# VH-VL binders against Lon protease homolog 4, chloroplastic/mitochondrial (LON4): the designs that were tried, part 40

Target 1, 223 residues: Lon protease homolog 4, chloroplastic/mitochondrial (LON4), of Arabidopsis thaliana (Mouse-ear cress) (q9m9l7r79to301)
Amino acid sequence: VIALPLPHKPLIPGFYMPIYVKDPKVLAALQESRRQQAPYAGAFLLKDDASSDSSSSSETENILEKLKGKELINRIHEVGTLAQISSIQGEQVILIGHRQLRITEMVSESEDPLTVKVDHLKDKPYDKDDDVIKATYFQVMSTLRDVLKTTSLWRDHVRTYTQACSLHIWHCLRHIGEFNYPKLADFGAGISGANKHQNQGVLEELDVHKRLELTLELVKKEV
Short names: E, the ipSAE of ESMFold2; O, the ipSAE of OpenDDE; V2, 0.75 times the mean of E and O plus 0.25 times the DockQ between their complexes.

## First folded at step 16 (VH-VL; framework fv_mosunetuzumab)

Design e5 (at its last look DockQ between E and O 0.58; V2 from the best seeds 0.00; counts 0 for: pae E 2.3 > 2)
Fold by ESMFold2, look of step 16:
Order: structure tokens, then sequence, then C-alpha cells
Structure e5 (fold): chain C 223 residues (1-223), chain A 120 residues (1-120), chain B 112 residues (1-112)
């Protein structure tokens, strides 16, 4: 897959993300991939440099313009997201997150745009009937329902989710009641106030119970 | 009633390919992984790979890498196994199986099996 | 690669008597974080696909008779048929799912 660096936050499964692609070679490759009925890329969060917690969008954009090939692959997290290329309008590309990926190697003759081989990751099996994980799941569910009922501003943050939840509160409450365990964990993390490191941690956690626990901590702070 | 119905027996020559279908019914096709497992005559079970019909994610047993291709057609709720460059040792019954729950790697429903015979 | 080894390869048991099948994995299939053993047992009768009997090492699938039980942890597992019935003549397989699935070679159970 084409490796797309994400400068500010990871792409969580189930969410839309607009990105802006200024490199004409990358944009052309994405357009060709979409045209050929293979509309997928890998989306990977950039690693923090050690120098600053106050990096600007302009500084991040300069880094993206200068990094190619091996320098870029060393600057991105190895766990990212299979991204469907939903639309391309000018420089704007809309991505839809699907599943976690892990980079296994760089494709040696594809430095611009960077192309990588990936493993498609699968969550570790869990026992849905186990009382402990079930209790955690319902605790996340209950907390999310409280947050959604409390503040209209938080409800608007669900607009980047791919289901019709964003259109009406009763649909949202119904939809989250239908989520399976990993989907609820991803949803909660994606609409919380989590920073990029917390969201990357949720993305990387394939133990569904632990992922629910991470998400529970994030959404509890919003109540 | 959950059912997995596979295509009929095949006889192939070495070097050919085969495509086995597995039509699912009685559940939401995109909510469950489909695995493929084969069983050579008088031998045990061997895992080939899985496909997630939701996003077409796949994983293959290293033994079959490059020869096996798993696909799914969500409009017909049908999973497919294509195995190329057939050899006589590929003679086996090929099963599709639905994994238990939405994230398990053990199988509660199996297709009836498809015998593939590879012979000159 | 987690190699699953069953013993014996075959066994003959009188009707109503206990049948015991052992399964050994080349590495532990116990996930320490949830304390679950990632092991399943299947029954396969001639001309039929395998049928799930036991998962999580000891939990019976719905509709499986009480005479079937699973036990063990880590690397050593046992399927027990407490009172063999005529319909229990089959080949039995263990399977791990801690990583990609692998199966034991099978144990044929027959009546003496």
Amino acid sequence: as target 1 above (223 residues)
Amino acid sequence: EVQLVQSGAEVKKPGASVKVSCKASGYTFTDYYIHWVRQAPGQGLEWIGWIDPYDSGTKYNEKFKGRATLTADTSTSTAYLELSSLRSEDTAVYYCAREYDYSGDYFDYWGQGTLVTVSS
Amino acid sequence: DIVMTQSPDSLAVSLGERATINCKSSQSVLYSDNKKNYLAWYQQKPGQPPKLLIYWASKRESGVPDRFSGSGSGTDFTLTISSLQAEDVAVYYCQQYDSYPTFGQGTKVEIK
C-alpha cells in the first residue's frame, strides 16, 4: 500500500478524515489507485521529534515535504490504519478507516510515493461471555450515553463517524447500543478529547478488553 | 439457521487452478470472518487462511502464500478460495468455516466440504 | 508455528466406559493477561465436517452432551468422554487459536 503520513492524529477505524496532499506524485498515485478499483492506502501517524511539544502545522508541513523514502518510513509509527480513499477533490482527500495495519518492510523501488508491505492485523480473540469484559463494555456504553446527553458540543464531534449517528441523538444512542466490543472502544476513543498518543495507544492495542479499558479512562474524564 | 454451502467436487490436472465457493446464509455475512481449512485423504486438518468480508482483509498460512487467494462478494454473501499451481499433494477436501463470535479463531459452522482431486 | 500433538493416534473403548484423549502444544496457549487457554476440540464423523465440542479448553458448545468435558492448561490438555456412546465413534481434533489456527493430527475413537 501507499504509506500516507498523518501529521496530527491517527485514523481510527470507522472514522472519516480529511487530509491535504500537496505532493503531485502522491496525489496522482491516489487517483490512480481509486480509478483501478483498489482505493486503499495505509495511514500512519508521524512520530514526535524529541525537540518540541509545540510543533506547528507549518513545521509539520515542512517536514512532510522534505521526508522521502527511508527517512519517512523511520518517522512514522509502524502500526497504522487501512484507509479507504473515499473522495479526492483538488488537494483534499477523504479517508475512511477500516482496520489496523503493521508495516513489515519498505518496497525497495517505491521511495516516492512511499510504498510499504503490511500485515492486516486482527484483534486477539476474547470471551464475550466473560463477566469482567462484559462489565467493562457496559461501563463504556453507560459513560458514553451520559456524555452524549450532557453536551451538544460533544455530539457534534461524532460528525466524523461513518454511521448516521451524527444526524440525530436517538439514532446515535441506538447505534452505539449495536456496537460490538472493539467498535465501541474505537468509537469512544475517536470522539473523546484524547491526544494523539492516547489514540495511537488505543489503535495499537489488539487485546479488546485492554482497549475497552483504555477507552473507558478517556471517556470517564468527559463526564 | 446458519448455513455454509460449498461448490461441488473438482478434478484438476497438475499446474491448473481451482476456485471453490462458499455461500453463507442465516447471519450477517460481513460480521464474521471466514476461514478455509483443508483435509488431505487420511490426514488431519490444515488451516489455509482467513478473510474479513467487511473490508477484504486477509491472512494466509505461509505454506500457501503466493498460491492461495481469498475473496468475498458481499452482494451474494459468498466467499471464495482460489488455489493455483496445483500439485498432487493438494488433493484434499476443502472446507470453509465461520469463526465463532465476532473475533474468535475457532469455528462453530462449517461448510459441507469440497473434494479437489489433482491427478494427471 | 504452534505444533499440536495428540495421543493416542487411535483408541478402542468399550461402550459406557471412559475415553481419554490428550493434546500437547509446543508452546503455552495460556494468555496470562486474561488467564484463558486458547484451545478447542472438534468431533468429525465420516463424510462430515468437524463439529465444535469445546472451546476455551473447558467450555462446552451449546447442544454438546454433558459426557464431553475438556481440561488442562498451558501445554497439556485432555478431552474426556465419560461414558462412550455408539454415536461418539469419530476422529477428535484439538486446535489452538492463540496464534493462527493449528490442529492436532487427530485421535480415532472406536468401540472395542
Scores: ipSAE 0.578, ipTM 0.817, lowest interface PAE 2.3, mean pLDDT 86
Fold by OpenDDE, look of step 16:
Structure e5 (fold): chain C 223 residues (1-223), chain A 120 residues (1-120), chain B 112 residues (1-112)
Amino acid sequence: as target 1 above (223 residues)
Amino acid sequence: EVQLVQSGAEVKKPGASVKVSCKASGYTFTDYYIHWVRQAPGQGLEWIGWIDPYDSGTKYNEKFKGRATLTADTSTSTAYLELSSLRSEDTAVYYCAREYDYSGDYFDYWGQGTLVTVSS
Amino acid sequence: DIVMTQSPDSLAVSLGERATINCKSSQSVLYSDNKKNYLAWYQQKPGQPPKLLIYWASKRESGVPDRFSGSGSGTDFTLTISSLQAEDVAVYYCQQYDSYPTFGQGTKVEIK
């Protein structure tokens, strides 16, 4: 897959993320992926040494433009997200996160676009009827409800998420009526004000219960 | 009723490729992972890989990487296993199986199996 | 990958008697958080695909007779048929799903 670096936030499954792709080669490759009915890329968070949260958008873009090939692969996290290329408008690309990926090797010999082999990851098995995981699930739910009552910012985040779901209702409602623990974990993390490291930690956690616990800690900080 | 119906038996020469189909019915195809498992005559069960029909995510047993390709057609609710560069050792009954929802990689429903015979 | 080893390879038991099959994993398949063992048991009759009997080491699949039971934890597991019936003649497989799915080599259960 084409590896797309994300400077500020990892792409959480279930979320959409607009990115700007200035490199015409990368853009062309993404367009080609869509034409071949393989509308997926890999989205990977840049490591801290590659970007600063305080940097301007222009500075960040400049950094990204300078990172190519092997240099880029060394500056992104190994675990990222399978990103559906939802739309391309000019240089704006809308990505939708699906599942975790792990880079296994670099495929492209050229600098652009960075193409990598990946392992598709899935959550570790869990018992949805387990009382412990249920308890954690409800704690997350309860905390989120509390936060949503008090903070307009969270409403905005939820609106954004809801809007994304409206475009891909099946993705968001895939497990409607069920206790979808991983989705909640991802949702909580995605709408939280957590920094990129914390969000990356959630993304990398394939144990659903542990991921819920991580998310719980993040949303508690918002209360 | 949940059903997985596989394609018929295949006879192939060494070096050829085979593509086995598994048509799912009785449930929402995109909600469950499909796994492939094979069984050589008189032998045990060997896991090949899984596919998520929702996004075509796949994972393979390292033994089959590069030779096995899993695909899924959501329009027909059909999963496919293609195995290339066939060897005599690939002679086996190939099964598709549905992963039990949320509970991990154990399998609640199985196809009837497809015998693939590789012989010169 | 986790290696699963069953014992015995074959077992002959009289009708109505207890059949016991053991399965060992090379690594623990117990997850600490949920205290669940990722271990399943299957029954396979000739010409048929495997049939799920037990999951989570001890939970019976729907429709499975009460005479089938699973026990064990960590690396050691047991499938027990409390009273062997004629229809229970089959090969039984254990399977772990903590990592990549792997199966035991199978245990053939026959009537003595």
Scores: ipSAE 0.641, ipTM 0.859, lowest interface PAE 1.0, mean pLDDT 88
ESMFold2 (binder alone), look of step 16: mean pLDDT 92; pTM 0.933

Design e6 (at its last look DockQ between E and O 0.76; V2 from the best seeds 0.00; counts 0 for: pae E 3.0 > 2)
Fold by ESMFold2, look of step 16:
Structure e6 (fold): chain C 223 residues (1-223), chain A 119 residues (1-119), chain B 112 residues (1-112)
Amino acid sequence: as target 1 above (223 residues)
Amino acid sequence: EVQLVQSGAEVKKPGASVKVSCKASGYTFTDYYIHWVRQAPGQGLEWIGWIDPYDSGTKYNEKFKGRATLTADTSTSTAYLELSSLRSEDTAVYYCAREGYSGDYFDYWGQGTLVTVSS
Amino acid sequence: DIVMTQSPDSLAVSLGERATINCKSSQSVLYSDNKKNYLAWYQQKPGQPPKLLIYWASKRESGVPDRFSGSGSGTDFTLTISSLQAEDVAVYYCQQYDSYPTFGQGTKVEIK
């Protein structure tokens, strides 16, 4: 897949994310991928190369414009998200997140844009009948329902989710009740106020019980 | 009732390709991974890979990577295994299997497809 | 790769007697965080696909007779058939799913 660096936050499965692609070679490659009915790329969060120092959007954009090939692969997290290229309009590309990926190697024709081989990641199996994980699931569910009923900021975040939750809170509450365990964890993290490091941690956690626990911590901060 | 029905036996020459189908019924096809497992005559079971019919994600046993291709057609609820560059040691019964409710154990299996590779 | 080794390769047991099949993994398949053993057992009769008997090391699949039981933890596991019946003549396989699936080489069970 084409490796797309994300400067500010990871793409969580189930969410839309607009990105802006300034490099015409990358944009052309994405357009070609869509035409070949292979409308997928890998979306990977940029690493903090200054040990968590703050970086302005202008500095990140400058770095992004000059990162190519081997330099880019060293500056992205190795775990990212399979991204469906939903639309391309000018320089704006709309991505939809699907599943976690891990980069395994750079492709030999690693010219601009960067192309990588990936493993499609699968969550570690868990016993859905286990009382401990089930209790954690329902605690996340209950907390999310409470927050969605009382906090309008989260409702704006829900608009970036692929299900039609944005207009009717009760419709959204019904959809949440139908989520499987990993989907609930991803949804909660994606609508929370978590910073990029916290969200990257959720994305990387393949143990569904631990992912739910991470999400519960994030959701509880919205008291 | 959950069923996995596979395509019929194949006889191939070395170097050819084969494509085995596995039609699922009795459940929501996109909710479960499909795994492929083979069994050479008189031998044990060997895992080939999985496919997620929901998004076409795949994982392959490294032994088969580069020769095996897993696909799925959600409109017909059918999974496919294509194995290329066939060798005589690829002679085996090829099974599709549905992963279990909560793990990579296999609760339903297809009837198997014998692929014979001989010159 | 997690190598699964079964013993014995072949077993002859009198009708109505206990049959015991052992399975050893090269690495622990116990995930300490959830305390689950990622192990399954299958029965395969000639000309048929494998049939799931046991998962999570000891949990019997629906419809499987209660004479089949699984035990063990970590690297050592046992399938027990408490009272062997004629229809239990088959090859039995263990399988781990802590990582990508691997199977034991099989144990053929026959009536003595």
Scores: ipSAE 0.497, ipTM 0.792, lowest interface PAE 3.0, mean pLDDT 86
Fold by OpenDDE, look of step 16:
Structure e6 (fold): chain C 223 residues (1-223), chain A 119 residues (1-119), chain B 112 residues (1-112)
Amino acid sequence: as target 1 above (223 residues)
Amino acid sequence: EVQLVQSGAEVKKPGASVKVSCKASGYTFTDYYIHWVRQAPGQGLEWIGWIDPYDSGTKYNEKFKGRATLTADTSTSTAYLELSSLRSEDTAVYYCAREGYSGDYFDYWGQGTLVTVSS
Amino acid sequence: DIVMTQSPDSLAVSLGERATINCKSSQSVLYSDNKKNYLAWYQQKPGQPPKLLIYWASKRESGVPDRFSGSGSGTDFTLTISSLQAEDVAVYYCQQYDSYPTFGQGTKVEIK
């Protein structure tokens, strides 16, 4: 897959993320992927050494443009997200996160675009009927409901990242009860104001209970 | 009742490809992973890969990477295994199996599809 | 990959007697977080697909007779048929699921 670096936030499964791709080669490659009925790329968060939280958006973009091939692969997290290329309009690419993936090797002969082999990751097996995980699940749900009730603070954020919540905050709240354990964990993390590292931590956690715990901690901070 | 119904037996020449189908019913197709396992005559069970019908995510046994392709059609609740560059060693009964509730075992199996590769 | 090794390869037991099958994993299949062993047992009769008997090392699948039991933890597991019945003639497989699922080579159980 084409490896797309994300400077500010990892792509959480279930979320939409618009990105701007300025490199015409990368854009062409993405378009080709769509034509070949393989509309997927890998989205990977840049490591801290590649991006600074204090850097301007323009500076970050400049850094991204300079990172190619092996240099780029060393500056992105190994674990990212399988991203469906939903649409391409000009330089804007809309990605939809599906599942975690891990880079296994670099395969591109040229430095641009970066192409990698990936393993699709799967959540670790768990007992869905376990009382402890259920309790955590409900805690997350309860906390999220509280957070989402503060509509003025989260409305814009939620609208940006979730199609389901883009219509109305009530629609988002209504669907919280329909999430399974991993989806809830992802959802909570995705709408949280957590920094990119915390979100990356959630993304990398394949233990569903642990992921829920992480998410719980993140959403508690929003209350 | 949960059921996995596979396509019929196949006879192929070496170098050819085969595509086996597995139609699922009795449950929500996208809620469970589908695995493929094969068994050569008189031999044990060998895992090929899994697919998540929800997003078509896949994982393959390294042995089959590049030759096996798993797909799923949610509209028909059907999973497919395509195996290319067939060899005599690929002669086996191929099974689809549903991953169990906890995600570490296989609770339902297809009836199996015999694929015979012979010159 | 975790290698599963069963013993014996074949077992002949008289009707009504106890049959014991062992399964060893090259690595522990005990998950530390939930303290569950990701070990399953299957029964396969000729011309049929495998049938799940036991999961989590000791939990019987619904519909499985009480004479089937699983035990063990970590790397050593045992499937026991307390009183072998004629219908129990089959090949039995253990299976683990860590990163990848792997099966034991199978144990053929026959009537003596």
Scores: ipSAE 0.736, ipTM 0.879, lowest interface PAE 0.8, mean pLDDT 89
ESMFold2 (binder alone), look of step 16: mean pLDDT 94; pTM 0.950

Design e7 (from r6 with heavy chain D101E, light chain P101L; at its last look DockQ between E and O 0.66; V2 from the best seeds 0.00; counts 0 for: pae E 2.2 > 2)
Fold by ESMFold2, look of step 16:
Structure e7 (fold): chain C 223 residues (1-223), chain A 121 residues (1-121), chain B 112 residues (1-112)
Amino acid sequence: as target 1 above (223 residues)
Amino acid sequence: EVQLVQSGAEVKKPGASVKVSCKASGYTFTDYYIHWVRQAPGQGLEWIGWIDPYDSGTKYNEKFKGRATLTADTSTSTAYLELSSLRSEDTAVYYCAREYEYGSGDYFDYWGQGTLVTVSS
Amino acid sequence: DIVMTQSPDSLAVSLGERATINCKSSQSVLYSDNKKNYLAWYQQKPGQPPKLLIYWASKRESGVPDRFSGSGSGTDFTLTISSLQAEDVAVYYCQQYDSYLTFGQGTKVEIK
């Protein structure tokens, strides 16, 4: 899969994200991949660097333009997201997050665009009937319902969710009760005000109970 | 009631391919992983891989050397196993099995009836 | 790969008596973080697919009679049938789901 660096935040499963692709070779490869029946790429957060703390689109475009091959693969987190290429309009590409990926190796000689082999990750099995994880799940759900009822700031984040509940907050209040454990954890993290490191931590956590605990801490701060 | 109904028995020659179907009913197809497991005559069970019908994610037992392909068609609630470059050792009953709950365990509460694939010249 | 070894390969038990099947894994299937053993047991009767009996080493699936119980931890596990019935004649398999999935070779349980 083509490896796409994300400069500001990871792509959380179930959410969409616009990115801007300046490099013509990368854009052309994405356009070709999109024509295929299942057009996917891997989306990976750039690693933080004290000297590269970007606050502008120009910095983002420069990073994407200059980093290639081994330089790029060493600058992205190894865990990212299977991203569906939903649309391409000019240099803007809309991605939809599906599932976690782990880079296993760089495809030899894949300097531009970077192409990697990936494992499709699956959460560590958990016993959903265990009282401890069940209690954590309901704590996350209860906290999210409070946040959705009491703050309007999270509503912009909800609108980047790909399910019908994103159309109106009260739909979300009904529908989050139907989320399975990992989906609730991802949803909570995705709508929270968490920084990129916290969101990357949630994305990387395959132990569903621990992921719910991470998300619980993030959403508690937003009540 | 949950059911997994598989396609009928197949007889193949070495080097051919086979595609076994597994039609699910009685539950929401995209809410559960589907695993494939085979059993050679008089032998035990061997895991082949899983597919998540929700996003088409897959994982394979390395033993199958890229010969196995798992797919799912959500419009028909049907999972498929394709096994290529068949050899006599691939003679087995092939089962599809539903994971207990989405992501909660790699153990199986419902199994298909099995599909006998015989590979002989 | 985690190798699962069952013992015995076959056993004969009188009707109403206790049957004990052992399963040993080549490495621990206990995940220390959640303290769960990633181990399941299946029953397979001739001409039928396997049927789930036990998961998480000791948790009985709904509809499975109380006479079936699972025990053990780490690398050593046991399926016990406390009072063997005629309908329990089958081959029994253990399965680990800690790393990929592997099955034991099976244990045939017979009457007498």
Scores: ipSAE 0.570, ipTM 0.796, lowest interface PAE 2.2, mean pLDDT 85
Fold by OpenDDE, look of step 16:
Structure e7 (fold): chain C 223 residues (1-223), chain A 121 residues (1-121), chain B 112 residues (1-112)
Amino acid sequence: as target 1 above (223 residues)
Amino acid sequence: EVQLVQSGAEVKKPGASVKVSCKASGYTFTDYYIHWVRQAPGQGLEWIGWIDPYDSGTKYNEKFKGRATLTADTSTSTAYLELSSLRSEDTAVYYCAREYEYGSGDYFDYWGQGTLVTVSS
Amino acid sequence: DIVMTQSPDSLAVSLGERATINCKSSQSVLYSDNKKNYLAWYQQKPGQPPKLLIYWASKRESGVPDRFSGSGSGTDFTLTISSLQAEDVAVYYCQQYDSYLTFGQGTKVEIK
């Protein structure tokens, strides 16, 4: 897959993320992926030494433009997100996060675009009927409800990132016959004001219960 | 009723490719992972890989990486296994199997009837 | 990969008697956080696909007779048929799903 660096925030599964791609080669590659009915890329967060939250958009872009090939791969986290390329308008690319990826090797011989082989990751098995995980799940839900009630800003944030889910968030989180614990964990993290490191930590956690716990900690800070 | 119906038996020459289909019905196709398992005559079971029909995510047994390709067509609720560079050792019954309910683990509650693939010169 | 080893390879048991199959994993398949064992048991009859019997080491799949039971934890597991019936003649496989999926080599159960 084409590896897309993310400077400020990892792409959380279930979320939309607009990015700007200035490199015409990368854009072309993304367009080609769509034509081949493989509308997916890998989205990977830049490591801390590659970007700063305080950096201006222009500075960030400059950094990204300078990172190519092996240099880029060394500056991104190994774990990222399978990103569906939803749309491309000019330099704006809309990504939809699906699942965690792990880079296994660099494939591209040229510097641009960075192409990598990836492992598709899967959550570790869990017992949905386990009382402990249920309790954590409900705690997250309760906390999220509280947060969403108190802050109009959160509503806007949710609207921006959950487009399709904005009207019926529970529909998106609902799996037929059960509550989807992983999605709740992801959702909570995604709407939280957590920094990129914390969000990356959530993304990398394949243990659903642990991920819920992480998310719980993040959303508690929003109350 | 949940059903997985596989394509018919195949006979191939060494070096050829085979594509086996698995049509799912009786449930929402995108809600469950599909795994592929093969069994050589008189032998045990060997896991090939899984696919998530929702986003076409895949994972392969290292033994089959580069040679096995899993795909899924959501429009027809059909999963496919393509195995290339066939060898005599690939002679086996190939099964598709549905992973148990979401999140419960990688064990299989429903199986296809199996597809015999024979590789012979 | 985790290697699964079953014992015995074959077992002949009289009707109505207990059949015991062991499965050993080269590594623990215990999920420590929720204390679940990633271990399943399957029954396979000739010309048929495997049928799920047990998951999470000890939970019976729906429709599976009570005479089938799974036990064990960590690396050592056992499938027990408390009273062997004629329809129980089959090959039984254990399977781990902690990482890459692997099966035991199978145990053939026959009537003595």
Scores: ipSAE 0.586, ipTM 0.843, lowest interface PAE 1.1, mean pLDDT 87
ESMFold2 (binder alone), look of step 16: mean pLDDT 92; pTM 0.924

